# VHH binders against Inositol-pentakisphosphate 2-kinase (IPK1), part 21

Target 1, 281 residues: Inositol-pentakisphosphate 2-kinase (IPK1), of Saccharomyces cerevisiae (q06667)
Amino acid sequence: MQVIGRGGANILIDYGDPTWLWRCCIRWPDLLSSNNSYTIKNISYIKDYVEPLLHGLLCPMYLIDVDIEAIRPILSDFILNLDDKVVKVIKIKNLTNNTSNLILNNHFLKSYCSQNLQTVILELKPKWLYYDTDYCRNCTHNAFKGRGTKYCYNQLLMNPAHLELIFGECNIFPVKFKDAMHEYLRNDNNIFKILYDLQKKLTKNTTPISDIKSINDVNDEHLLLMTLRDVTCFIEWNSAENALHVNIIDVDLKPKEKWTHWTKTYSQLTSSQKIYHTSNK
Short names: E, the ipSAE of ESMFold2; O, the ipSAE of OpenDDE; V2, 0.75 times the mean of E and O plus 0.25 times the DockQ between their complexes.

## First folded at step 12 (VHH; framework vhh_enristomig)

Design z2 (from y1 with E104R; at its last look DockQ between E and O 0.01; V2 from the best seeds 0.00; counts 0 for: pae E 20.2 > 2, SAP .675 > .668, placed apart)
Fold by ESMFold2, look of step 12:
Structure z2 (fold): chain B 281 residues (1-281), chain A 119 residues (1-119)
Amino acid sequence: as target 1 above (281 residues)
Amino acid sequence: EVQLLESGGGEVQPGGSLRLSCAASGFTFSSYAISWYRQAPGKQREWVSIITSGGDTNYAKSVKGRFTISRDNAKNTLYLQMSSLRAEDTAVYYCARFGYTYGRPFDYWGQGTLVTVKP
C-alpha cells in the first residue's frame, strides 16, 4: 500500500482496490486518537451540512475502521503517537484513472488525459467564486502571492470563453471535450454556478470575515462557507458517452482556530494592490 | 413558530404516482432550502431530494428520474411528485428546512406522511 496524495490535513492511501482509496486525517501529528475523534466529527458534519447541499455531486465516501497494524508502516511517518487500536478512515471513491497521465498542473488546476485522448479529467479548485468586496478576491490573492495566474474561476462563470485562458498553452484537449465543457458552462446548473450561489447565500447570512474578533465569533455558517471556498471539483469526460461526470471532494470541517489566518489574509488583501474585473454579484 | 405539515401520502400500486405536499408557516419560506427525507421501518432516515431558495434541485440516485421536487413560494408549499413507485419507496416522508446552525443542518422537520407501495 502507498500514499498517493497528501495535503496539510489528509493523506490518500492506495491499498490495492481499483475503485476506492483510504483518506486518513493527519491534522494532529501528536496523537492518532485526536485524528480519529476529528474523523468521526468530520463525517457527521459532511453528512449533516454538506451532503444536503451537494448530494449527487459529492464523492461517495464512508467511515470505516482499519486495524492499526495494517496501516502502521504508513501512519507512523505522520503521527507520533499511535494511541488507538483502530484508525478511523474515510473510504472515498477513486476519481482518477490510474492509466491517465497528468498533462497540466498549475496552482488551481490539474488535468489528466488517457493516452488515446478518450478520457479527460479536470481536478480544479474554484476558491472564492463569490466575494462581497469591490475587488476580486481570487485574483487579488494570486497577485499578493506573486503568482502568474492569468485566469479566475469567477471570470469563467461570467464568460465560458475564459476556459481557453484556464487551459493556457495546452493544446492536447480533444475538440469534443472542449465543446462539452463550453456547453456545460453555459448551463446554469454547472458546478461553478452552484458553488457561487451557495457562497453568496452564506456570505449574505453571516458576519463579514473582517468583523470576526475572536474564536467565539466563528459560527457554523462561517465554517461551511470556508469549506465551500476550498473544495476540489473533479470533472470527467469520456468520448464514448460525450458527457461530463462531476464530483466534489475536500469538503472537510475547518477548525475554528483558523479564523486568525482568515482575518490576517483579509487584512493583507485590503492593504494590497487590488485586481478588479466584472462579476456576477 | 416554524411549522411544516406533510400531506398526500397513501397506498398505491407498483408503478403508480403520488404527489406529496409540505405546507410551511412561521418563516419566510422563499429564503430557505427545503429537503425531502424518508424513513422505512427499522431503517435510518435517508435523504431524498432538495430544492434551494433559488430553485436549484438535487436528488438521491435511487429516485433520480422518477421523483421531481418543486416549490410554490406564493403558497409556501413544497412538493414531491413521485412516479414509477416501487416497493422500496415505502416509507414515512418528511420535509425539513435547511438551517445553518451547527450540529443540526435541518432545524425543523414535519411530522411525516406515510407512503405505502403495495406488493
Scores: ipSAE 0.000, ipTM 0.129, lowest interface PAE 20.2, mean pLDDT 84
Fold by OpenDDE, look of step 12:
Structure z2 (fold): chain B 281 residues (1-281), chain A 119 residues (1-119)
Amino acid sequence: as target 1 above (281 residues)
Amino acid sequence: EVQLLESGGGEVQPGGSLRLSCAASGFTFSSYAISWYRQAPGKQREWVSIITSGGDTNYAKSVKGRFTISRDNAKNTLYLQMSSLRAEDTAVYYCARFGYTYGRPFDYWGQGTLVTVKP
């Protein structure tokens, strides 16, 4: 058993099953019961609000109980007080295999390829695809953070040729894969278009996040919007089928308390250099 | 031990042809994608071509239409047929096994074979 992924809110645990992983919440490092309570709410949220919007695209996942003794050696590194006998874990499908080579790895993109290069997997974080401004929020934020990112998913949506910038110097991908991706990106049912439209709709139907002044101003549309702005998309291609398969993860309920962070970030970006994309005009 | 050994390099005139070989050993050759790279004097190493285990191929723009990558799994050998050679094709040519090691997409490399295109 080992931790194979770590974020600010969750860890991924390989517990010896090649098909499935354990996703454990660590948002509250001080108390296990707090994480358990949230996980229960999170699963309900995903089922009731996210699944209907992204039907058929969500990664297979479901809630399970794991005995604390089975996972204690791992969790003790992340949670101080293990006050429950059970850990609420999201059992989630492993979208990568142990034989995959990580050939691209940056803040918003990872690529895994089989040794025979007959399977390609993209892990993508499209973030804020829609933003109700003339400048690109993603690019502006990236610049603000000094990430040096040379591509933009919003631009990709507008111009499929932007895929080449996403791949960067890694031009070794099979031609069939690239062709499949270009075809996919030209379809209105691609995941980026879906996310863009959903974000747009939610943005139009609620008050700007910048106008939130207290936790009481945070509504369900805000939460859902922020969820959709933080999803991770997996796109898998294999030579045999020459088809693309899409799975979405990281569709978690955002704590309302994070509104302070959202408004702070907004304030920072409004005072920073704005980045514009000509292709978006 | 994984080994890759390039051969077939030499001097050729512009417009000429040359066939490179890469002999592989120490691993299941048929299970890996294999690439050709080249490094010209004073320049960075650049990707030239790749072939998957299934026989799918890809080429750098600079060599597309002139070079042909192929493989013989029974002989554990990778080939690069070069035609219409140009002066700018002068380089040491390397074969590389597709595999992740230390953040790199290729884990094993040959020693290279020199190709010189000159009148």
Scores: ipSAE 0.810, ipTM 0.917, lowest interface PAE 0.5, mean pLDDT 93
ESMFold2 (binder alone), look of step 12: mean pLDDT 84; pTM 0.845

Design z3 (from y1 with I50F; at its last look DockQ between E and O 0.49; V2 from the best seeds 0.00; counts 0 for: pae E 14.8 > 2)
Fold by ESMFold2, look of step 12:
Structure z3 (fold): chain B 281 residues (1-281), chain A 119 residues (1-119)
Amino acid sequence: as target 1 above (281 residues)
Amino acid sequence: EVQLLESGGGEVQPGGSLRLSCAASGFTFSSYAISWYRQAPGKQREWVSFITSGGDTNYAKSVKGRFTISRDNAKNTLYLQMSSLRAEDTAVYYCARFGYTYGEPFDYWGQGTLVTVKP
């Protein structure tokens, strides 16, 4: 049993099952019970508010109870007081496989290939697919952070040929995989269009970030919008099927306290050198 | 211990041919994809060619049609047949094993073999 990944407030545990992982909240380092309480709230949020919007694309996940003694050696490194006999764990499907190797890794795209190139997995973060500013929020934020990113997921909506910039100089991807991706992007039900439409609708129905003045201005729709701007998408291609399988993860409830970070970032970008995309049909 | 050992480098005239070998040991060679890379003095390494464990090949634009990658799994050896050599092909050539390493698709590299194409 070992930790195989760590996000902002969660760890992923390989407990010996090739299909499933345990996802444990460690956001509150003082008390296990605080993390358990959040996990219950989070799974309810996901099931009630996120899952219905994603049209079956959400990665399968289940709340389970794990005896503290089974997991204590791992959790003791992250949580000071294991003050409950039970750990609330989210069992999630393992979306990478043991035979695939990481071949690209940047802030918003990880790519994996099996050694025989029969499987390709893209792990990508589209971020702000819709923005109501005259500048591109993704590209402006990347430039502000000093990133050398040459692609933008918003541009896939305008031109599927943008895939070539997203894959960059990587020469490993099979032509059949690239063809499948182009065909997928021509379908109006692709994940990028779905997320764009959801972000657009929520943006029009929520208070703009520029107008948030206190934690009381942060409503549930704004939290949902920020969740959808931070999802991770897995796109798996297998040569035998020559088909794409798409799953979304990282749909956790955002703490309202993040509003200060969101407004600070907005102000920084408003004052920064802006990146514009020409609108071509 | 994984080892990759390149050989077959040397001096050649423009338009000539050369075959590089990469002897692999310490792992199941037939299960791994392998690449050739090259690095000219003062320049960054550039990818040359790739062969999958299943035998599919791919080439950089600059060498396509002139270079042929192959593998002999019985001898645990990767080859690069180079023809129509040009001055710009002068470089140290490396073989690299495709594997899992954070942020890097190739986990083991050989020491390199020098190819010099005389002006």
Scores: ipSAE 0.000, ipTM 0.206, lowest interface PAE 14.8, mean pLDDT 84
Fold by OpenDDE, look of step 12:
Order: C-alpha cells, then structure tokens, then sequence
Structure z3 (fold): chain B 281 residues (1-281), chain A 119 residues (1-119)
C-alpha cells in the first residue's frame, strides 16, 4: 500500500488492486471525522449535481468504508486525530493502469503510454477554462512559477492546431493518436468545449466571483463553477480501437471558505502582472 | 539482464544504403516498442524512428521516406534500413527500449553503432 498521488485536498492510494484506487480526503488535517463528513457530502454532490452536467463522463467512483486499521499507516501522515473507526473513501477507477511510462510531465499536463506504445493517455488540468477576463489563470500561474509552458488550454479550445505545441514536447506520440486528437478537438462535443460552455453559463447566471465579500455571498452556482474549474481530464487512446475515451475526475465540492482564495486569485489576475493566453507557436 | 546491441554500422558513400540491426535480450521483446536514435559529432542526440509492438511506425522529418524501421520478434531484432544516405546522416546510431522512467520514455539503450557517410 502506497500513496501514488497527493494534493492539498486528497490523496490517491494504491492498495494493491490494479483496477481501483482509494481516494481519501485530507482537507482537514486535524480530524478524520471532519474529512469523513465532507466525503459523504461530496459524493452526494457529485452524483446529484456534477454527474448530470458532464453527461456520464465522470470516472467510475463510489463511496466505501475502509477500516481505520487498514489505512492507518498511511493516513496518520496526513491526519492528526483519527477519531473514527472507518475512513470514508471514494473508490475510483485507476485510469493509468494500462500504462507504465510517464512520457510527458508538466504541471497541468501529463502523458502516459504503454510499453508497446499501443495506449496513450493524456492527463489534463485545464482549470479555469472559461474566463470573464482577458487574462489566463494557468498562464499567469505558469509565468509566476517560471515554468516556460508554451501551450494554453484556452488556445487549444479555440484552435485545434494549438495541439501541436503539446505534441512538440514529445516526439514519440503515435501518428494515429495525433490524428484522433485533432479530430476530437474539431468536434463540438469535446470535453474542453463542454467544460467551457458550462463554466460560461454558470458565470453568466450568477454574481461575479470578484464580488463575493463574505461566505454568505457564495451560492450553489459559485460552488459548481469552481468545481468545474478544477477538474482533471483523462483522454485515453488505444491503437486497437483507434478511439478516444474521456474520463473526468477531481469534481469535488468546494468548501465555501475557499471564497477568499478565489477572490485573491481573481485579484492577482487583474491587478498584478497581466498574462494573456499564451500564443507561442 | 536487459541488453540491446547495435550492429551494421560502417562507411558508405552518399546515396548509398545501409541496414542496422539491434539485437535485444533479457526481456520479452515483442511486448515493447523500440526506437532508433542518433548522435552526430558535436550535436545532441536526436530521435530517428520508433516501432510499436503492433508494427506501427513513425519517423523524424529528416529521415522520412529514406529510412525504414522494422522488427522481427522471432529473432528479437530491430532493424533500420537506411537509403539515400547523406553526409548529415553521419552519427552513432542507438536503439532504445520504451520503459518506465520519470521524464524519460526509454529505460535501456544500446552502445551504438557508427555510420559514416562520406565520398
């Protein structure tokens, strides 16, 4: 058993099943029961509000109880007080189980392939794909961190040819995979377009994030918008089918308390160095 | 132990042809994609071609139409048929196996074989 993924809100645990992983919430490092309560609410939120919007593109996942003793050696590193006998865990499908090679690794983009190069997976983090400003959140973040990233998900959405900036970072992408991706991005039903439109709609139907002044100003539309702005997309290609399969993960309910972070992020986009969508070719 | 051993290098005139071989051992050859790389004197190593386990191929623009990658799984051997060779093709040619390495797509490399194209 080992942690194979770590974020600020969750960890991914390989517990020895090739098909499934355990996703455990660690948002509240002080108390297990707080994380458990949230996880219950989160899975309900995902099923009731997120899944319908994403038209079944969600990664297979479901809530389970894990005995604390089975997971204590790992969880004790992340949560101080393990006050429950069980841990509420989201059992989630391992989307990279058919791949072993990490062939591209950027902050917002990873790519995996099988040893035989018959399977290629893109892990994409488009984040704030829709903007109500001309400034790009991801590009700004990349600039601040000095990552030298040349691609932009917004540009990718607007121009499928922008995909070449991604493909240029790795010479071993199969031609059939590249072709499939180009075709997919020309389709109006691609996942980026779906996310973009949903975010746009939500933004138009609620008060601007920048106008939130207290936790009481946060509504359900804001929560859903911020969920969709933080998703991770997996696109899998296999040579046998020559088809693309899309799965969406990280569709979590955001705590309302994060509104301060949202407004701060927005302020940084508008008041500090203004970084537009990267258009480097 | 995983091993890759290149052979077939030598001197050839411009416009000539040469066939390189890469003998693989220590792993299930048929389960892996394999690639050719080359490194010219004073230059960085560059990708030349790869072939998947299924036989799909791709080529660098500089060699497309002139080079042909192939494999014989029964012999655990990778091939590179080079034609219409040019002076700029002069390099040490390496075969590399696709494998798990963070940030790098290849885990094992051969020692290389020298190809010299000169009049």
Amino acid sequence: as target 1 above (281 residues)
Amino acid sequence: EVQLLESGGGEVQPGGSLRLSCAASGFTFSSYAISWYRQAPGKQREWVSFITSGGDTNYAKSVKGRFTISRDNAKNTLYLQMSSLRAEDTAVYYCARFGYTYGEPFDYWGQGTLVTVKP
Scores: ipSAE 0.397, ipTM 0.739, lowest interface PAE 1.3, mean pLDDT 92
ESMFold2 (binder alone), look of step 12: mean pLDDT 83; pTM 0.839

Design z4 (from y1 with S53D G54S; at its last look DockQ between E and O 0.04; V2 from the best seeds 0.00; counts 0 for: pae E 12.6 > 2, placed apart)
Fold by ESMFold2, look of step 12:
Structure z4 (fold): chain B 281 residues (1-281), chain A 119 residues (1-119)
Amino acid sequence: as target 1 above (281 residues)
Amino acid sequence: EVQLLESGGGEVQPGGSLRLSCAASGFTFSSYAISWYRQAPGKQREWVSIITDSGDTNYAKSVKGRFTISRDNAKNTLYLQMSSLRAEDTAVYYCARFGYTYGEPFDYWGQGTLVTVKP
């Protein structure tokens, strides 16, 4: 049993099953019970609010109880007080396939390929596909952070040839995979279009980030919008089917307290060098 | 004629180091991703490492932290620096060029160089 992935709020645990992983919350480092309470709320949020919006695209996952003694050696490194006999864990499908190797790793795109290159997996974070500012939020934020990324997921919707910028930086992708991706993007049911439409609808129904002045301005629709702006999409292709399988993860409930981070980032971008491009609908 | 020629194999004690080379000719080396593979006696060929045309690298879990892949495009040469060698690293090591043919990701292979790590 080992940790194979870590974010600020969660760890991914390989417990010996090649198909499944345990996703365990570590956001509250003081008490296991705090993380357990959140995990229960989070799975209910995902079931009640996210699953209906992402119909059929959400990665299979379910809440399980793990005896603390089975996982204590792992959790002791992350949580100070293991004050419960049970750990609430989300069992989630391993979308990276243990036989696939990481070939590209940056903030918004990880690419995996099997050693025989018959399977390609893209793990990508589209971020703000829709925004109501005159400037592109994704590109402006990347420039503010000093990132040299040459592609923009917002541009991918309006110009499918933009995918060539992603492919042109890595020669390992099979031609049939590249062709399948181009065909996928021409379909109005692609995940980028779905997320764009959801973000657009929610943006029109919520207070703009520029107008959030207190935690009381943050309602369930704001949290859902920010969840959808931070999802991870897995696109898997295999040569036998020559077809794409798409799954979404990282749909966790955001703490309302993050509103201060959101408004701070907005202010920083407003005062920074702005990036404009032709598609902002 | 595309050729990949491995060298640098030999016999080494556990914990030792070797550097393998793969000399490339007959194609524009700098435009291709190149991989190392190995095949132990009685086992299937397994992927070891890859370096892309842009210099990005990746490694099989079994060799991470012990092996380093690199390339010198001016000399058309791929390298594998192997350290902390173990008996299970005993294998014939191959370099392979990433191709663009559907269903056949590596289109040219070297003849291999034998690495033997004594028990």
Scores: ipSAE 0.005, ipTM 0.174, lowest interface PAE 12.6, mean pLDDT 84
Fold by OpenDDE, look of step 12:
Structure z4 (fold): chain B 281 residues (1-281), chain A 119 residues (1-119)
Amino acid sequence: as target 1 above (281 residues)
Amino acid sequence: EVQLLESGGGEVQPGGSLRLSCAASGFTFSSYAISWYRQAPGKQREWVSIITDSGDTNYAKSVKGRFTISRDNAKNTLYLQMSSLRAEDTAVYYCARFGYTYGEPFDYWGQGTLVTVKP
């Protein structure tokens, strides 16, 4: 058993199953019970609000109880008080196989391939695909953070040829994979277009994030919008089928208390270097 | 322990040839794709070539037709035959195994071997 992934809110645990991982919430480092409570709410939220929007695309996942003694050696590093006898864990499908090799690793993009290059996986973090300004939020953020990212997820919506900036990052990608991706992006039902449209709709139907002044101003549309703005997309290609398969993860309920972070981020973006693109908004 | 050790670097004139080797140990060499990378002075590291476990090969555009990657599984050794060398090929050359699992960065790199192409 080992931790094979860590974020600010969750860890991924390999518990010895090749197909499944344990996703454990560590958002509240003080109490296990707090994390458990949230996880229950999170699963309900995903089922009731996110699944209807992204049905068929969400990574297989479901809630389970794990005995604290089975996971204590790992969890004690992340949570101070293990005050429950069970840990609420999201059992989530492992979207990368044991033979996959990381061939590209950027802040918002990772790529994996099999040893024989017959399988290619893109792990994408498109973040704010829709931003109601004339500049690209993601690119602006990259610039602000001093990242050397050249591709833009938003530009992929406007010009599939923009994929060449991603492909140029590795040079190992099979031609058939590249062709499949180009074809996929020409289809209006691609995952980026879906996310973009959903974010746009939610943005238009609620008050701007920047106008939130207290936790009481946060509504369900805000929460859902911020969830969609933080998803991770996996696109898998295999040579045998020459088809693409899409899975979405990280569709978590955001705590309302994070509104201060959202508004701060917004403020920083408006005050930092702006990256302008051709508008399709 | 996984180890990669490059050798064969040196100074060569433009148009010359050089053969690099990468000795691997600590893992089942035949089961892994292995790549060559290079880093020129003042430049970012760039991918050069890859050979898969099945023997498939690929090359960066800049070296295609001039470089040949190969492997000897019995010797746990990766090779890079370089021909028609150019000044812009001057770099430290690294061999690398792609052993990342579950998204964790496990970069196994050699220490590199210097290739200098100059008149």
Scores: ipSAE 0.006, ipTM 0.257, lowest interface PAE 10.1, mean pLDDT 88
ESMFold2 (binder alone), look of step 12: mean pLDDT 84; pTM 0.847

Design z5 (from y1 with Y100W; at its last look DockQ between E and O 0.01; V2 from the best seeds 0.00; counts 0 for: pae E 15.2 > 2, placed apart)
Fold by ESMFold2, look of step 12:
Structure z5 (fold): chain B 281 residues (1-281), chain A 119 residues (1-119)
Amino acid sequence: as target 1 above (281 residues)
Amino acid sequence: EVQLLESGGGEVQPGGSLRLSCAASGFTFSSYAISWYRQAPGKQREWVSIITSGGDTNYAKSVKGRFTISRDNAKNTLYLQMSSLRAEDTAVYYCARFGWTYGEPFDYWGQGTLVTVKP
C-alpha cells in the first residue's frame, strides 16, 4: 500500500487493485475528523450538483469506510491527529492503466501511450473555457506566472487545428488517434463545448468575482463554477474500438474560504499584461 | 505564405468615420479568428476587437459601441468600421491571425495602416 500521487488537497493510494484507487482528503492537516466531514459533504455535493450537469462523463467513484488501523501508517505522514476510528475514502476508478507510459507531461496535459501504440490516454486540465473579462483568463494567468505554455484549450472551440500545437513536437501519436480527436472536436457534444456552455451559464448566474467582498457573497453556484474551472478530463482511445471514452475527475467542492485567493488573483491579473482572444459571451 | 494587408487608413475629423480592411491570403481564412490591434506612438500595442471563425465578436471597452468588426469569408477580408472617432483613436491599426506560437495567441500580423484623428 503506497501513496502514488498528491494533487491539490488529496492523496491517491494504490492499495493493490489495478482498477480502483483510494482518494483521501488531507486538506486539514490537524484532524482526521475534519477531513472525514469534508469528504462526506464533498461526495454528496458531487452526486447532487455535479453529476447531473455532466451526464455520465463523471468518473465512477464511491464513498467507503476504511478502518483507521489499515491506513494509519500512511495517514500519519499527513494528518497530526487521527481522531476517528474510520477514514472516509473515495474509491475512484483508475483512469491510467498500468500498461501505458507517460510520454508528455506539462502543467495542463499529461499523455500516456501503451508500448504497442494501441492505447492513448490524455489527462487534460481545460481551466477557464469561458471568461467574463475582456482578456483570456487562461493565457493571462499563465503569462503572469511566467509559464511557457504554448496553447490554450479555449482555442479548440474555435479551431480544431490548435490540437497540433497542443501536441507540439510529439510525433508518437497514431494517425488514427489524431483523426479521432479532430472528428471529436468537430462534434458539438465534445467535452470542451460542454464545459464552455456550463461555465458560461454559471458565470451569468453568479456575482462577478470583482464584487465579492466577504464570504457571505459566495453562493453555491459560484462554488460550482470554480469546480468546473478546475476539472481534469481523461480521454482514452484504443485502436480496436477507434473511439474515445471521456471521463471527468477533480470535481471537488471548493471551500468558500478560497474567495480571498480568487479575488486576489483577479486583482493581480487586472493589473498585468493582458492576453486577448475570444470565447464569446 | 500567410499574408495580411491592411488598408483604409487616413486622416479624419473628430467624430468622423473610417472603414479599415484587412486582405488575407495564403491560408484558409474562414477557419481562423482574426483580431484588430492598434499602437499609438509611445504606447504598447493594444487589442481592439476580434471576430471568430463563426462570426462571434468582442470589443475592447474603449471602442465598444463605436467600432464594428466584420468579415467576408468569400472575399477573405476582415473589416473594422470605425465611427465617432476621437483623438485617442489615433494609431497604427494591425490585423492579426489567431494562432499559438510560443505562448503568444497571434502568429501573423499585417504591416499596419495609420489612422490619424485631427485635433
Scores: ipSAE 0.000, ipTM 0.184, lowest interface PAE 15.2, mean pLDDT 84
Fold by OpenDDE, look of step 12:
Structure z5 (fold): chain B 281 residues (1-281), chain A 119 residues (1-119)
Amino acid sequence: as target 1 above (281 residues)
Amino acid sequence: EVQLLESGGGEVQPGGSLRLSCAASGFTFSSYAISWYRQAPGKQREWVSIITSGGDTNYAKSVKGRFTISRDNAKNTLYLQMSSLRAEDTAVYYCARFGWTYGEPFDYWGQGTLVTVKP
């Protein structure tokens, strides 16, 4: 058993099953019961509000109980007080298998491939795909952080040829894969278009996040919008089928308390240098 | 032990053709994608072509339409048919296995074979 992924809110645990992983919440490092309570709410939220919007695209996942003794050696590094006998865990499908090797690794993009190069997986973090300004939030943020990102997901949405910038120097991908991706991006039902339209709709139907002044101003549309702005998309291609398979993860309920962070982010973006979308080459 | 051995290099005139071979041993050849690289004098090594285990191919823009990569799994051999050769194709050509033994996309390389295109 080992931790194979760590974020600010969750860890991914390989517990010895090649098909499934354990996703454990660590948002509250001081108390296990707090994380358990949230996880229960989160699963309900995903089922009731996210699944209907992204039907058929969500990664297979479901809530399970794990005995604390089975996972204690791992959780003790992340949670101070293990006050429950059970850990609420999201059992989630492993979208990368042990045969997939990391070939690209950037802040918002990872790519995996098999050694025979007949399987390619993209892990994409489009983040704020829709932003109601004439400049790109992601690009501005990338510039602010000095990441040197050369692609823009918004540009990708508008121009499939921008895909070449995503691939970057990794020009060894099979031509069939690249062609499949271009075709996919030309379809109106691609995941980026879906996310863009949903974010746009939610933004238009609620008050601006920047206008939130207290936790009481946070509504369900805000929460859903911020969830959709933080998803991770997996796109898998294999030579045998020559088809793409899309899965979405990281569709978690955001704590309302994070509104202060959201408003701060808006403030920073409006006060800093505005960066337009990355130009296509 | 994994081994790759290039051959077929030589001198050729512009517009000529040449066929390179890469003999592989020490691993299941049919299970791996294999690439050709080249390094010209004073330049960085550049990717030329790749063929997957399934026979899918890709080429660098500079050689597309002129070079053809192929493989014979029964002979554990990779080929590069070069046509319409140009002076800028002058380089040492390497074959490389697409493997991850050392956490890199290409884990084993041959010693290379020299191709010289000149009048």
Scores: ipSAE 0.760, ipTM 0.897, lowest interface PAE 0.6, mean pLDDT 92
ESMFold2 (binder alone), look of step 12: mean pLDDT 83; pTM 0.835

